# VH-VL binders against 4-hydroxy-tetrahydrodipicolinate reductase (dapB): the designs that were tried, part 16

Target 1, 258 residues: 4-hydroxy-tetrahydrodipicolinate reductase (dapB), of Thermomicrobium roseum (b9ky70)
Amino acid sequence: MLRLALTGVTGRMGRAVLELAASAPDIQLVCGLIRPARDPHEVAAQLPAPLALTSRVAELVQGADVVVDFSHPAVTVAVAEAAAHAGIPLVSGTTGLSEHDQAVILRAAQHVPVVQAANFSLGIALLHWLLPELVARLPTWDVELIERHHRHKRDAPSGTALALARTLLAAREPAPSPLVYGRGPGTAPRQPGEVGIHAVRAGGEVGRHTVLLATDDEAIEVTHWVQSRRAYAQGALEAARRLIGRPPGLYSLQDLVT
Below, E stands for the ipSAE of ESMFold2; O stands for the ipSAE of OpenDDE; V2 stands for 0.75 times the mean of E and O plus 0.25 times the DockQ between their complexes.

## First folded at step 3 (VH-VL)

Design b9 (from n1b with heavy chain N31T A32Y R33G; framework fv_narsoplimab; at its last look DockQ between E and O 0.38; V2 from the best seeds 0.00; counts 0 for: pae E 2.6 > 2)
Fold by OpenDDE, look of step 4:
Structure b9 (fold): chain C 258 residues (1-258), chain A 126 residues (1-126), chain B 106 residues (1-106)
Amino acid sequence: as target 1 above (258 residues)
Amino acid sequence: QVTLKESGPVLVKPTETLTLTCTVSGFSLSTYGMGVSWIRQPPGKALEWLAHIFSNDEKSYRTSLKSRLTISKDTSKNQVVLTMTNMDPVDTATYYCARIPEYDFWSGWSDAFDIWGQGTLVTVSS
Amino acid sequence: QPVLTQPPSLSVSPGQTASITCSGEKLGDKYAYWYQQKPGQSPVLVMYQDSKRPSGIPERFSGSNSGNTATLTISGTQAMDEADYYCQAWDSSTAVFGGGTKLTVL
């Protein structure tokens, strides 16, 4: 039984992880973190599953085999330190960490295994593995990335798309020209080695990423999409499972699934 | 420089409503994790917590006084307001506002009252 | 609401160690805070989360919390340490203060 501690319990991801973990037979939820000034009963009443709550970070990690973190950067730092002290691994999906914050995480990673990811989609993680394999074996093929999201998404391209693009670029030798962001009137014809990235905003699409590899005669499309945050929660829990027993270090989700 | 300053009437008649204002400087009430409490102290007696408001507008009250207390904030004015209804001579006290700070690298979520106002003495008398 | 109990007064000679206790139900499971208040002044935080000192608080101040009792310890007590000391804890989103301890330095 994997004893799991959780931060960010009231957040979207925290709640998703909590709900999923509560139904997982191999996971025992042992403790969640709240701030001292919060009412644990009130917070507990808002959670999708029963969870003991504490305001003591030391207590949070004391009975846990792993800490899953989807909180604020400030909390992440505290949890990382506590995890390191307790000798238990940390799974963190918290974004927006400063350089200083990240330094603390790195210090923690010297003592315990830590996995950080902005996106805990196992599919995306595996895509980061798969894409270099494809590109390396198809060096002459055109490569394009198309991402599609709902009409209200402000960032374009998506962070995930940019990350995938970096993966694609890194897999090319020699280093390709800078990314081409869309194409419109007046755009120069595609040059050899270019990688285009395109953002589509329409409707209610949660998130779809397609990598196109093509010649004049054939093409491959690798498409990933997420239908719910449950996918991310699944990834986080899987990361927690796989992180157990690993040596100290900072891991990507890809490191754990490949 | 972070400061809190209480303002309001120094004399209130029985059964009237007390309205106190805490004006904060040096920090924003909208900062993540911030909070402000009202705490009173009758002359020669112990501190008594009254109410708290977080930056996200969550509020808490002393249970025994909940029906009489209302705490609110105006972020644009950097003010926290406490209203207390049906004042009684027993409510005569120095009223303080105090903050709990945002997350700090060294202290974490302390949730301590780290900075206090000077307090304002409110006398309830006919 | 939980009650925090402090001794009403404590006297120590200069240089001696003062120990102020604060007892409450399940206090050992909560963080204890300590505030110093001198006559005519606002309270000053002297200890937070059981044993952490705010900036500017002398090292002679220390804190602990075990069982149901938090303790503020002042080693090498000085005349300037004479004040009222209040313990505090959070319970169900409410702050609870002790009755206060008057520390007299003889």
Scores: ipSAE 0.118, ipTM 0.678, lowest interface PAE 2.2, mean pLDDT 94
Fold by ESMFold2, look of step 4:
Formats: C-alpha cells, structure tokens, sequence
Structure b9 (fold): chain C 258 residues (1-258), chain A 126 residues (1-126), chain B 106 residues (1-106)
C-alpha cells in the first residue's frame, strides 16, 4: 500500500489526484497540506475523499511513501527540502520555478528520487520516445505539428506543442531543422527540412496535438488528445508508483515510462 | 519598512455604502501567502474581524456580515479595498487593515496579523 | 460564530506572573494568536501559533494551548505591560477574536 501525501489539495489538479487516489486499491491517502487560516475540518469536508490535513511540511512528509505536489514554487521547494531530509520521493507538477528554486530541487534529487514534469500525460511522454524513432526511419518526410485548444487559452503555441517540436527538431540535428510558426498569406512553399507548428484556438477543446509526417504520396498522422484533465492526475499517480525504489536522481516523466 | 494605511476618517449616512482603501508599502500584494485583513473596533469594544484577501485572490468574510461586504485588491496601486453596504450607526468604529505575512521557507504560513495600520474612524450619523 | 471566552479583567502587582486565558471548544486543535493593545494604539502581535514569540517581544511573554484553553503568560510583569489582550483563532476560514482581557499592573 502506497502512502501518498499531497499538496494543492483544493486546486483542480489536487482534487483530481485525490479523487483518483481514493478509488485506487494500491494507494492510501495519508495527508494533505493546507494553511492555518483554512480550517482543516471545513476543508476536509469539501474534499472528494477523506484526508488528514496539516499546515506543517515536516508533518506532511512523515508517514508517506511519496509526496505528489501541484502547488506554488515556494511550497514546492520547501516540500522538496523536507522530502529529501525524510528520504521520501517527490512527484512535482509545479511550474514557474526560478533558477534558485531549481537548485533546491536538484540538491533534493541527490538524496531522493524526484520527478518533475509540466505535463503528466503518459501518452505525451511516450510520444517523446516514439517520434524520434519515426523521424529517424523517415528522414525525407515532411513534418508538421498542429495543436488545438479552447478559445480561452492565452499562450500559443501550447507548452506541450513547443516541447514536442523541440523533440522533433532534436531528432533531426545536426540537419537543418528550422521551426516555422504558421503558414503566412501569399507565397509560402515549404522549405526542405522545416518543421511547421500551427496553433488553433476555437471552442472548448482541452488539448489536441497532431504530428503529420508526409510525402507526395502518403502520410501518417499521430494524434494525442486529452478527454479530461484527469489524464494528468492519472499520470502523476503512475509516476508516483514508478518512482518507488529508484535511486536518487532527477527524472523526467519520459524516464519513468520508457 | 512595512506599513499599511487606511483611508479616511469618514462620516457616512445610514444606508450609504462605506468604501475604505488600505494602501500598503514595503511589501507586494502579489507575494505568495501574503494577505490583508480588515478588522474593526467600536469605541470601547472588542476587536471584530471583517474580511481578508490573499495574494491569490482567495477571500473570506465574517459570516454575519457576508451579504454586506466586498473585498478586492489592486496590486498595481498597492491597495486593498473594502466596501460595506447599508451602513448603520452600530457600525461606527475604528477600522484597521492588517497584514498576513508571506509564506516562509522554514516555518510555512504563520497566518498572524503581524503589522497593523493606524486605524481610521468611521462615523455613521444617526 | 464560535466564541472565544476571556476573563474581562486581571490585576497583578509588578514582578508577578500574569496568566491570561482564552477558552473555546477544542481550541487546542487550532493555533492561538495573541495581540496587545494599549489605549489609543493599534494592536500589536505578541504571540502566534500558540507559543511562538515575534521579534521584538520580550522573553517574559510565553504561550501555551491545550484542550479547550490557550494561555498567554507574562512573567515579571512590568507597568508597560498594562494593556488589553485579545486572543484569536481561525475557524471556518474566518478569524475569531476573544472579548479581550484588561490587564492592570498595580
């Protein structure tokens, strides 16, 4: 039985992780982190599953086999220090860490296994492994990336799309591999070796990414889409399972699934 | 030097809406864990907490006054604003704003009211 | 609104120990906070999270919280400690203050 502690319990990802962990037969939820100004009895009553709550990071990590963290960089670095001190693995989806924050994470990773990812989709992690293999075997094929998200998404291209694009570009180094953002009006023929990336904003889609590999005569499309944000929570739980027993180190989600 | 300063003093008529502004200095309203509370004290009476707002825009209000209170912040102006509708002579008091300090790496959230403004007198005429 | 009960007044001689109590149902399951207020002045934090002393508060101030009662203790009480003292706790994501205790140093 995997004893799981959680940060960010009232956020969207924290609630999703709680809900999924509560129905998982191999996971026991043992503790969550909240601030003193929030009443632990009131918060616990609002959660989708029973969870003991503490405002002390040292108490959070005690009795846990792994900590899953979706919070703020300030909390993440405090949790990482406490987890390292207690010998407890860390799964973190928190983004926006400064260089100084990242140094704390790296020091913690010298003592315990740590996985950091901005995207906990297992499918996306496997694409980062698969797409280089496709590109290597199809070196003359055109490569394009199309992503689609809801109308309210502010960044473009998506973080997932940019990460996939860098994977595709790296698989083609040292060959010329210019990244082209969109296809403009007028005359815009494709240049050899470029990787196009296209951002679509419409409707309510959570996230969809298509990699197109093509010649004049045939094409392959590899499409990943997210049906719900629960996919990321499932990936975080799977990362927690796979991190147990690993040597100290800083892991990507890809390292754990490939 | 951390300071908080309430606007006023003010005189309001019964049923009017009170607007108080807390101007902060020496800290950022965007710093993680930081918050500002409003607390009042009728003359010769005990302290009474009214509302708070945290840097992430999470808010809370005194249950008995919830329908009358609104708290907001403007980070670019270093201001926290409280409005209270339907003022009554019983609401005559000194109104304070107070800081809830930022998250600390070693000790976490203290969630104390560690620095208080000087207070401002709000008088509701009869 | 939950109630935190304090004695309305307490008198001590200079040099004696003052113990100001704050009672509430299961208050020991929560953190207690204490504020000092002198006439015409804003409150000043003197104790937080039961027993932690803010910078600048004399070592003669100490605190405890167990069961239904939190206690602020001032050893070697001085005339300058004469003030109103309020306890505070968090409940239902709101702050609750006690009624206050007027400490007189004679």
Amino acid sequence: as target 1 above (258 residues)
Amino acid sequence: QVTLKESGPVLVKPTETLTLTCTVSGFSLSTYGMGVSWIRQPPGKALEWLAHIFSNDEKSYRTSLKSRLTISKDTSKNQVVLTMTNMDPVDTATYYCARIPEYDFWSGWSDAFDIWGQGTLVTVSS
Amino acid sequence: QPVLTQPPSLSVSPGQTASITCSGEKLGDKYAYWYQQKPGQSPVLVMYQDSKRPSGIPERFSGSNSGNTATLTISGTQAMDEADYYCQAWDSSTAVFGGGTKLTVL
Scores: ipSAE 0.453, ipTM 0.767, lowest interface PAE 2.6, mean pLDDT 91
Fold by ESMFold2-Fast, scan of step 3:
Structure b9 (fold): chain C 258 residues (1-258), chain A 126 residues (1-126), chain B 106 residues (1-106)
Amino acid sequence: as target 1 above (258 residues)
Amino acid sequence: QVTLKESGPVLVKPTETLTLTCTVSGFSLSTYGMGVSWIRQPPGKALEWLAHIFSNDEKSYRTSLKSRLTISKDTSKNQVVLTMTNMDPVDTATYYCARIPEYDFWSGWSDAFDIWGQGTLVTVSS
Amino acid sequence: QPVLTQPPSLSVSPGQTASITCSGEKLGDKYAYWYQQKPGQSPVLVMYQDSKRPSGIPERFSGSNSGNTATLTISGTQAMDEADYYCQAWDSSTAVFGGGTKLTVL
């Protein structure tokens, strides 16, 4: 049984991880991190399964086989240092890390295996592996990327779309203007090797990304969509399972899924 | 240097609304883990916690007074504001604002009231 | 609502040990905090998370918390320690203070 420690137990992702882990026969939740002001006893009563809670990062990592972190950069760097000292692998989905914070994570990765990702979708990780193969085998096909998210999403294009575009561009011959953001009046006609990115904002869509590969006579669409944010929690747990026994290093989610 | 300073002192008539401002310096109200509480002390009596606001704008209130209390912050002005409605002579007290420090790399959250303002006297009378 | 009970007063001779108690249901499952307040002054944090001392607080101050009772212990008590002492704990994101103990050093 995989003994798992968790940060961010009151956050959206932490709650999703707790719910999934409680139902997983191969996972034992052993400890969660909580601040003293939240009253650990009251928080424990609201959780889907019994879980010991601590405010001390050193206690969090003791007795665990892996720590899963969805917190804040300040907590993440403390957890990374504690995990390195305890010899425990770290799976972190915390965003907003500075370059200095990232250096702490890199130092921890010299001592324990670490997975760091802004998006724990296993499907998106697989697409980062698959899409270069498709593009390399179909080098003259047109490539466009379309993403759709809910009306309240502020960034455009999505971070996921930008990352996929970089992956697609890296697999192609360089073009003078490789990336095109939308097409409208004044946009030049399509150039060989360019990738268009189109952002749609409407309704309550969690996230959808479509890669279109096309010629005059045929096309392939590869579409990934998220029905529930639960998919990210599933990816984090799978990363934790696959990280066990790995040598020290900073791993991508792609390294664990392929 | 870290300081907190309450507005006032103030005289309030029964049924009127009290507004107190805590001006902070030496730290940002948006720093992760930090927060500010309002705590009062009637003359010769014990400390009574009223309300708290965290850097992420999460708020909490004393249950018995929740309907009368509002806490807010203005990060651009470095101020935390407490509003208390329907004042009564029993609300006469010294009102303090006090800090919960930011998350510390080595020690984590203390969640202790580590630095207090000087306090301001609020008198409720006729 | 949770209640923290302290003895209203405690008297000790200089050099002796003062033990100030704070009682509450399952208090040992929470963290206890201690504040010193001298007349006309703001409270000063003297102990946090049961047994940790803030910078500037002498080693003669120590704390413990188990079961239903937290204790602030002052060894070698000095005249300057004469003050009101308040315990505090968190309960579901709300803070609760004890009634205070007036320590007299005679």
Scores: ipSAE 0.567, ipTM 0.790, lowest interface PAE 1.8, mean pLDDT 91
ESMFold2 (binder alone), look of step 4: mean pLDDT 91; pTM 0.945

Design c11 (framework fv_bepranemab)
Fold by ESMFold2-Fast, scan of step 3:
Structure c11 (fold): chain C 258 residues (1-258), chain A 124 residues (1-124), chain B 112 residues (1-112)
Amino acid sequence: as target 1 above (258 residues)
Amino acid sequence: EVQLQESGPGLVKPSETLSLTCTVSGGSISSYYIAWIRQPPGKGLEWMGTIYYSGSTNYNTAVQSRVTISVDTSKNQFSLKLSSVTAADTAVYYCARVPEYDFWSGWSDAFDIWGQGTMVTVSS
Amino acid sequence: DIVMTQTPLSLSVTPGQPASISCRSSQSLLHSEGKTYLEWYLQKPGQSPQLLIYEVSNRFSGVPDRFSGSGSGTDFTLKISRVEAEDVGVYYCMQSIQLPYTFGQGTKLEIK
């Protein structure tokens, strides 16, 4: 039913999206984008499901109801323009977009519904909605954020943890809270309204984020745990489903789950 | 096979607008990107910007306010315009091909075919 | 912007001997999906740059086997196992993980 075009078909995310879409009774894969130098026959042999392939963005969007994009900034802006011209929604997970690239995406959003996200976890999107509600209702509770990832993760704290921290801080009133990175010897005692953020790097953990809200007498922990990277591909497909029929605009993933 | 050829005025006066053309032969431009790279005499390479056949552009922040790249698909031509030039803009200007990129398929944004370059001198 | 630093800036080699050029980036060029966006180019005297190696270690079409690239993260090396006369020129590394694309300052290879 839903005719889906996809960029990034040979990458990990593209492969996961193809595998999930091929098993979904409501989705028809219509076209994938490949680089001009690639042999379509050789690429098709590597894919988990049959898919027509093209190196032309205009051909990619023809006959599609939605395009899902996991590519590069230069490809993403061309896809956004083509999607706007074709009148179809865009779901994009491309990272590294410049301010100029984002302006092109914003212009496309004036004509078609667009979601642009670095992380397609539906659970994390829901936490961006839920956490402000919790903090607003429990404004005197202590807040700490703990994240855990595999030993090879280079950034600390994670991008997801930093985004959640910004969401928590933005929910505070009247004053901005200080953000504290870790606690160790010489760290000052907890200040009113501060939010601590802590990074753990060990083993093969895909990702875990815990928000602790606490008083002297009780505490609440909200934990999101990623067991498989398939969760991100599932989130992208669900975003594609939920964008259909929506008015033009730049949607957050949070807008689609709440 | 695909070939790129730059053309330009050779000499341009300070404060004027520099206009360069890159002509593509041996294939359609409907499936790749063109980048502009410059090289001041005796110095290294500086990326100026890239354009996709749809007209989408990315510019180096250092020149973004002065540079415009465009495409004319009917002539198989790309152009670069650089306004308010100074002596610092004296350089050899190259156009180069970037194959259409799919980040997840793993081929970097390599400049695989280059034009011969055109020398631009900004002087009185 | 990611800064690319090459060492040495100049190198003189006897024909048939090996040459090694280093490139360091101010940030990791490894994407979280396991790909590293580092290229090497050669500019021969009076000519346009030409692509030698992409994604750290992959030789571009027509590039002789004597050229090899290696490295990870922020530290990369281009090696020529046996330098030939036609290898003279300026070598540049480039990162393509983040806009703006940036080049190293170049390494001039000369024959002794």
Scores: ipSAE 0.000, ipTM 0.410, lowest interface PAE 13.1, mean pLDDT 85

Design c12 (framework fv_inotuzumab)
Fold by ESMFold2-Fast, scan of step 3:
Structure c12 (fold): chain C 258 residues (1-258), chain A 125 residues (1-125), chain B 112 residues (1-112)
Amino acid sequence: as target 1 above (258 residues)
Amino acid sequence: EVQLVQSGAEVKKPGASVKVSCKASGYTFTDYYIHWVRQAPGQGLEWIGGINPSGGSTTYRRKFQGRVTMTADTSTSTVYMELSSLRSEDTAVYYCARGPEYDFWSGWSDAFDIWGQGTLVTVSS
Amino acid sequence: DVQVTQSPSSLSASVGDRVTITCRSSQSLVHSEGNTYLSWYLHKPGKAPQLLIYKVSNRFSGVPDRFSGSGSGTDFTLTISSLQPEDFATYYCMQGTHWPLTFGQGTKVEIK
């Protein structure tokens, strides 16, 4: 069994990882990190599975084969240092890292395999590999990107859509390339090489991204959709499994699915 | 003068627990890690684990986790190592040793410069 | 765990001889801050181990000049340039770069 240490056990992603790990026959949760001001007994009672809890980062990593981290920059930095010292892989989904924080993660990667990602969807990671191949082989086809999210999503387009758009543009023509945000009254007719990006906000949809490649005679649609945020937690656990036995280095999620 | 002084020899029955002490003097107790190393008869040196006396953080070798507990009493500058569920193969001389000054990257990682005199623990029926 | 292997396991020598002991690790011992944490210890029956060399080549305070350490990456050497009567002992290397800390199996230096 893979022995896993987890940070952010009371956060949304941490709880999802804990629930999935508890039901996985190949994984044993051995320790979780909590804030020093929290009562371990009180926190343990709220968790979906039994788990030893500590407020000390050094104790978190001992007895583990891998650390999965969904916390805050200061905690992530301490965890990366401890994981590097302990010689165990790190999977981190913490966002908001400064340039200095990123440097610490990079130094840890010199000693242990590390994945640092903002999105743990394995499907999106695979699309970053697949889409350039499709576009390179079909260079005259029209390309449009459509994303859909729930009515309460504040950003538009989504970060994921913008990242996919950059991947598509890089594959077609070297930057700078035309990117069109929506089409409305007064917009110019489609220009050669442009990529359109469209944001839809309605209902309770978790997330959907469609890439349309088309000519007058045929079209291909590649769609990824998320039905549950559980998909991101599954991606983090799969990243943890795939990092075992890898040499030190900073890995992208794409590196693990290709 | 920097010195680590350990408690005396112990004889225990299988299944019992033993608690060995290591008293530090001649330096700032909370500035340096203390590690524990054992040597069974005819065997080499084996690292057990260590403790940061500042705050009490510990790290243990996996095979001892669940059986070993290290604690520090800053008022007496003493570190303790307790080993439970004793087996005949736990018969060994146990040493405490001073690690480096605390540092995130190298604190646990450097040499042991000062050693205790050793405590013989014998586990027999 | 990082494996640390010493060679030879034992050797016979006379006072005045040059003695060389090697230590090989299964992984590079270079730490993130650039230091290499390999140390050497002298151990005599009935006494505590004694630090000789730390960070590959740095002689600990009070250790005679005849002891020297060298090496890099995964391959390390302890040299005693002119063996003295008090040097007949077992020598251990230890890697401190990777958790858990691991010792070599020891090299016994015996009188011929």
Scores: ipSAE 0.000, ipTM 0.381, lowest interface PAE 16.6, mean pLDDT 86

Design c13 (framework fv_iscalimab)
Fold by ESMFold2-Fast, scan of step 3:
Structure c13 (fold): chain C 258 residues (1-258), chain A 125 residues (1-125), chain B 112 residues (1-112)
Amino acid sequence: as target 1 above (258 residues)
Amino acid sequence: QVQLVESGGGVVQPGRSLRLSCAASGFTFSSYGMHWVRQAPGKGLEWVAVISYDGSNKYHADSVKGRFTISRDNSKITLYLQMNSLRTEDTAVYYCAKGPEYDFWSGWSDAFDIWGQGTLVTVSS
Amino acid sequence: DIVMTQSPLSLTVTPGEPASISCRSSQSLLHSSGYNYLDWYLQKPGQSPQVLISLGSNRASGVPDRFSGSGSGTDFTLKISRVEAEDVGVYYCMQALQTPYTFGPGTKVDIR
């Protein structure tokens, strides 16, 4: 059994991870991290599955084979140091890290395998592997990227769309092609090799990304969409499974997907 | 256009009840912990209560514990504060705020980054 | 409960001169993560409070670089390198390490 320690146990991702781990026959949740002010008994009563709780990061990592972290920068740094000291892998979804925070993570990665991802969708990770193959084999085809998210999403384009665009541009050898953000009355006609990025904000859409590859005569659309945020929790657990036994290093989620 | 708009304030007699509402817009309300903070006339800020993103976790300051109850309705995108057994010392402007999660390591907000305009509650005979 | 104290409680500054506000906590706000769970807020006359600094030293989005936060454990300082007319208001520190969250009494800053 994979013994898993979890931070952020009452957060959205932490609860989803805990629910999925509780139903997974190969995973045993051994400990969760809570802040010092919280009563462990009160928190435990609210969780969907039994879990020992601690406010000390050193205690969190004892008896665990891997730590899954969905907290915030200050906690992530402490967890990374504790994981490195304990010799166990770290899966972290924490965003907003400073350069100093990232340096601590990099030092931890010298001692244990660490995966960091802003998006734990296995499907998106797989597309980072698959799309370059398609684009490289179809070098003259037009490429456009369209993404859709709920009305309240503040960033545009999405971080996922920007990452996919970088992956697509890298496959367009020899020179990078320019990105075009939306098309309006003042936009110049399509130039060879350009990649357009279009952001749609409406309704309650969790996330949808479409890559369109087209000529005058035919087109291919590759679309990934998230129906439930549970998909991210599944990705984090799979990352934890695949990180076991790997040499020390900083891994992307794509590195863990074939 | 991120906004929090409080309503429900007014003048009430000691011992009575009052319900405050806070309507949110421009952000995904169901993803964030919400707080009530009050300020008595000419005084400083006093934290009152917090509720987690899904409503499962609540904490109330000792000065209001047992009398006030924080709640939320994510489908209506509204935060509430039910105030019972009001005392003259509860007279204050009540602010709704998006802030740190109840469970310190479970949220993305480090500080009270969005505040409402406040609603005045006056408890007097 | 963690008690927060500020000094001075009132400060009048000539435009362009520096200002410094001290905040002290009855217990250490330094978490094992290495961060201090201490925030600074500004309430301008007739307005709602707004965040200036989080986690001891992280300047909030849109806050001018003339504002800086420093300190660790129980002693914290908010510095304004050159005070401007728009900086008039009451400054509050707040601990976010544990519930109940507690604010300092506030420091009223006025400009001549």
Scores: ipSAE 0.000, ipTM 0.423, lowest interface PAE 12.1, mean pLDDT 84

Design c14 (framework fv_danvilostomig_arm2)
Fold by ESMFold2-Fast, scan of step 3:
Structure c14 (fold): chain C 258 residues (1-258), chain A 122 residues (1-122), chain B 109 residues (1-109)
Amino acid sequence: as target 1 above (258 residues)
Amino acid sequence: EVQLVESGGGLVQPGGSLRLSCTASGFTVSSYYMSWVRQAPGKGLEYIGYISSGGSTAYASWANGRFTISKDNTKNTVDLQMNSLRAEDTAVYYCARDLEYSSGWYDYFDYWGQGTLVTVSS
Amino acid sequence: ALVMTQSPSSLSASVGDRVTITCQASQGISSYLAWYQQKPGKVPKLLIYGASTLQSGVPSRFSGSGYGTDFTLTISSLQPEDVATYYCQQGYSDSPPYTFGGGTKVEIK
């Protein structure tokens, strides 16, 4: 059994990870981290499964084979130091890290394997590996990227779409105007090598990304879509499983799915 | 929208008791930690205590034994019972909603009521 | 007991000036620090949480920094509407769970 310690136990990701881990036959939850100011009994009552709780980072790591972290930058830094000292791998999805915080994570990665990701979708990580291969082997095919999200999403295009577009462009010969954001009245006809990005905002859609590769005679569409936010928690647990036994280093999620 | 409205303030004699109520709208108090904070005229903010989503309470050392926080999830209210009042308890009393910056850590207040003045004087 | 010390207790500056307010914790509190603005006769308003995260709707001229025991609130270009008392607040300790600084009164010359 993989003994797993968890931070951020009352947050969205932490609760999802705890719920999935509790039903996984290969995982044993051993400890969760809480703030000293919080009542352990109140926290335990909020959790979807029983879990021993501590406010001490050293106690959190003592019985664990891996730490999964979805907390606060300050907690992440303390956990990374403790994990490095104890020789325990770290999976972290904490966002908002400063340059100073990131330096501590990099130092920890010199001693233990660390995976750090803002998005734990295994499917998106795999597409970052796969899409360059398709584009490199079909260099004359037209490429377009279409993404769809709920009506309330403020950024356009999505961060995921922009990252995928960068991955696609890096695999191509440079074009005079490599990216075109939408097409409307007055836009120039398609030029060789350009990639169009189109954003749709409607309804309650969690997220969908489609890459279209096409000629006059045929087309390939590669689509990733999220039906449930549980996909991210599942990705974090799979990252934890795959990180065990790896040499020290800072890993991306893509490094773990190839 | 989220609103907190305090009531029950007024003039009280030293040694007396007073009960303040905070009515929440736009959210349910059963899902949040709720706190009371006070401010004496011309002075700074001073923390009093909280009540958790599950009903447990904690107080600043100076308030323990004299002040009691309770809530009514059905009425969506949080109350502060103040006993053995002294002149130095004269202050504007605020209720506030506790929020966590990140998963599992409650550490700041995002919404405050308008405050209710309590004057302890003979 | 975890004590928060603010400096200065008051300051006077001109419109357009860069203003800095400091807050020191008696013990390490990581980044569990918030800043509040209280205008005369008004309730406190959240400006910053997590030491450096700006609350939605707060002007970009406000910024926060710091970690551990030393924290700073900066107003890059002071405006007339920024006349207020500013408070820092720690949310790290367990007894008491929250502590406020003494406040810094900001006035225009």
Scores: ipSAE 0.000, ipTM 0.439, lowest interface PAE 11.4, mean pLDDT 86

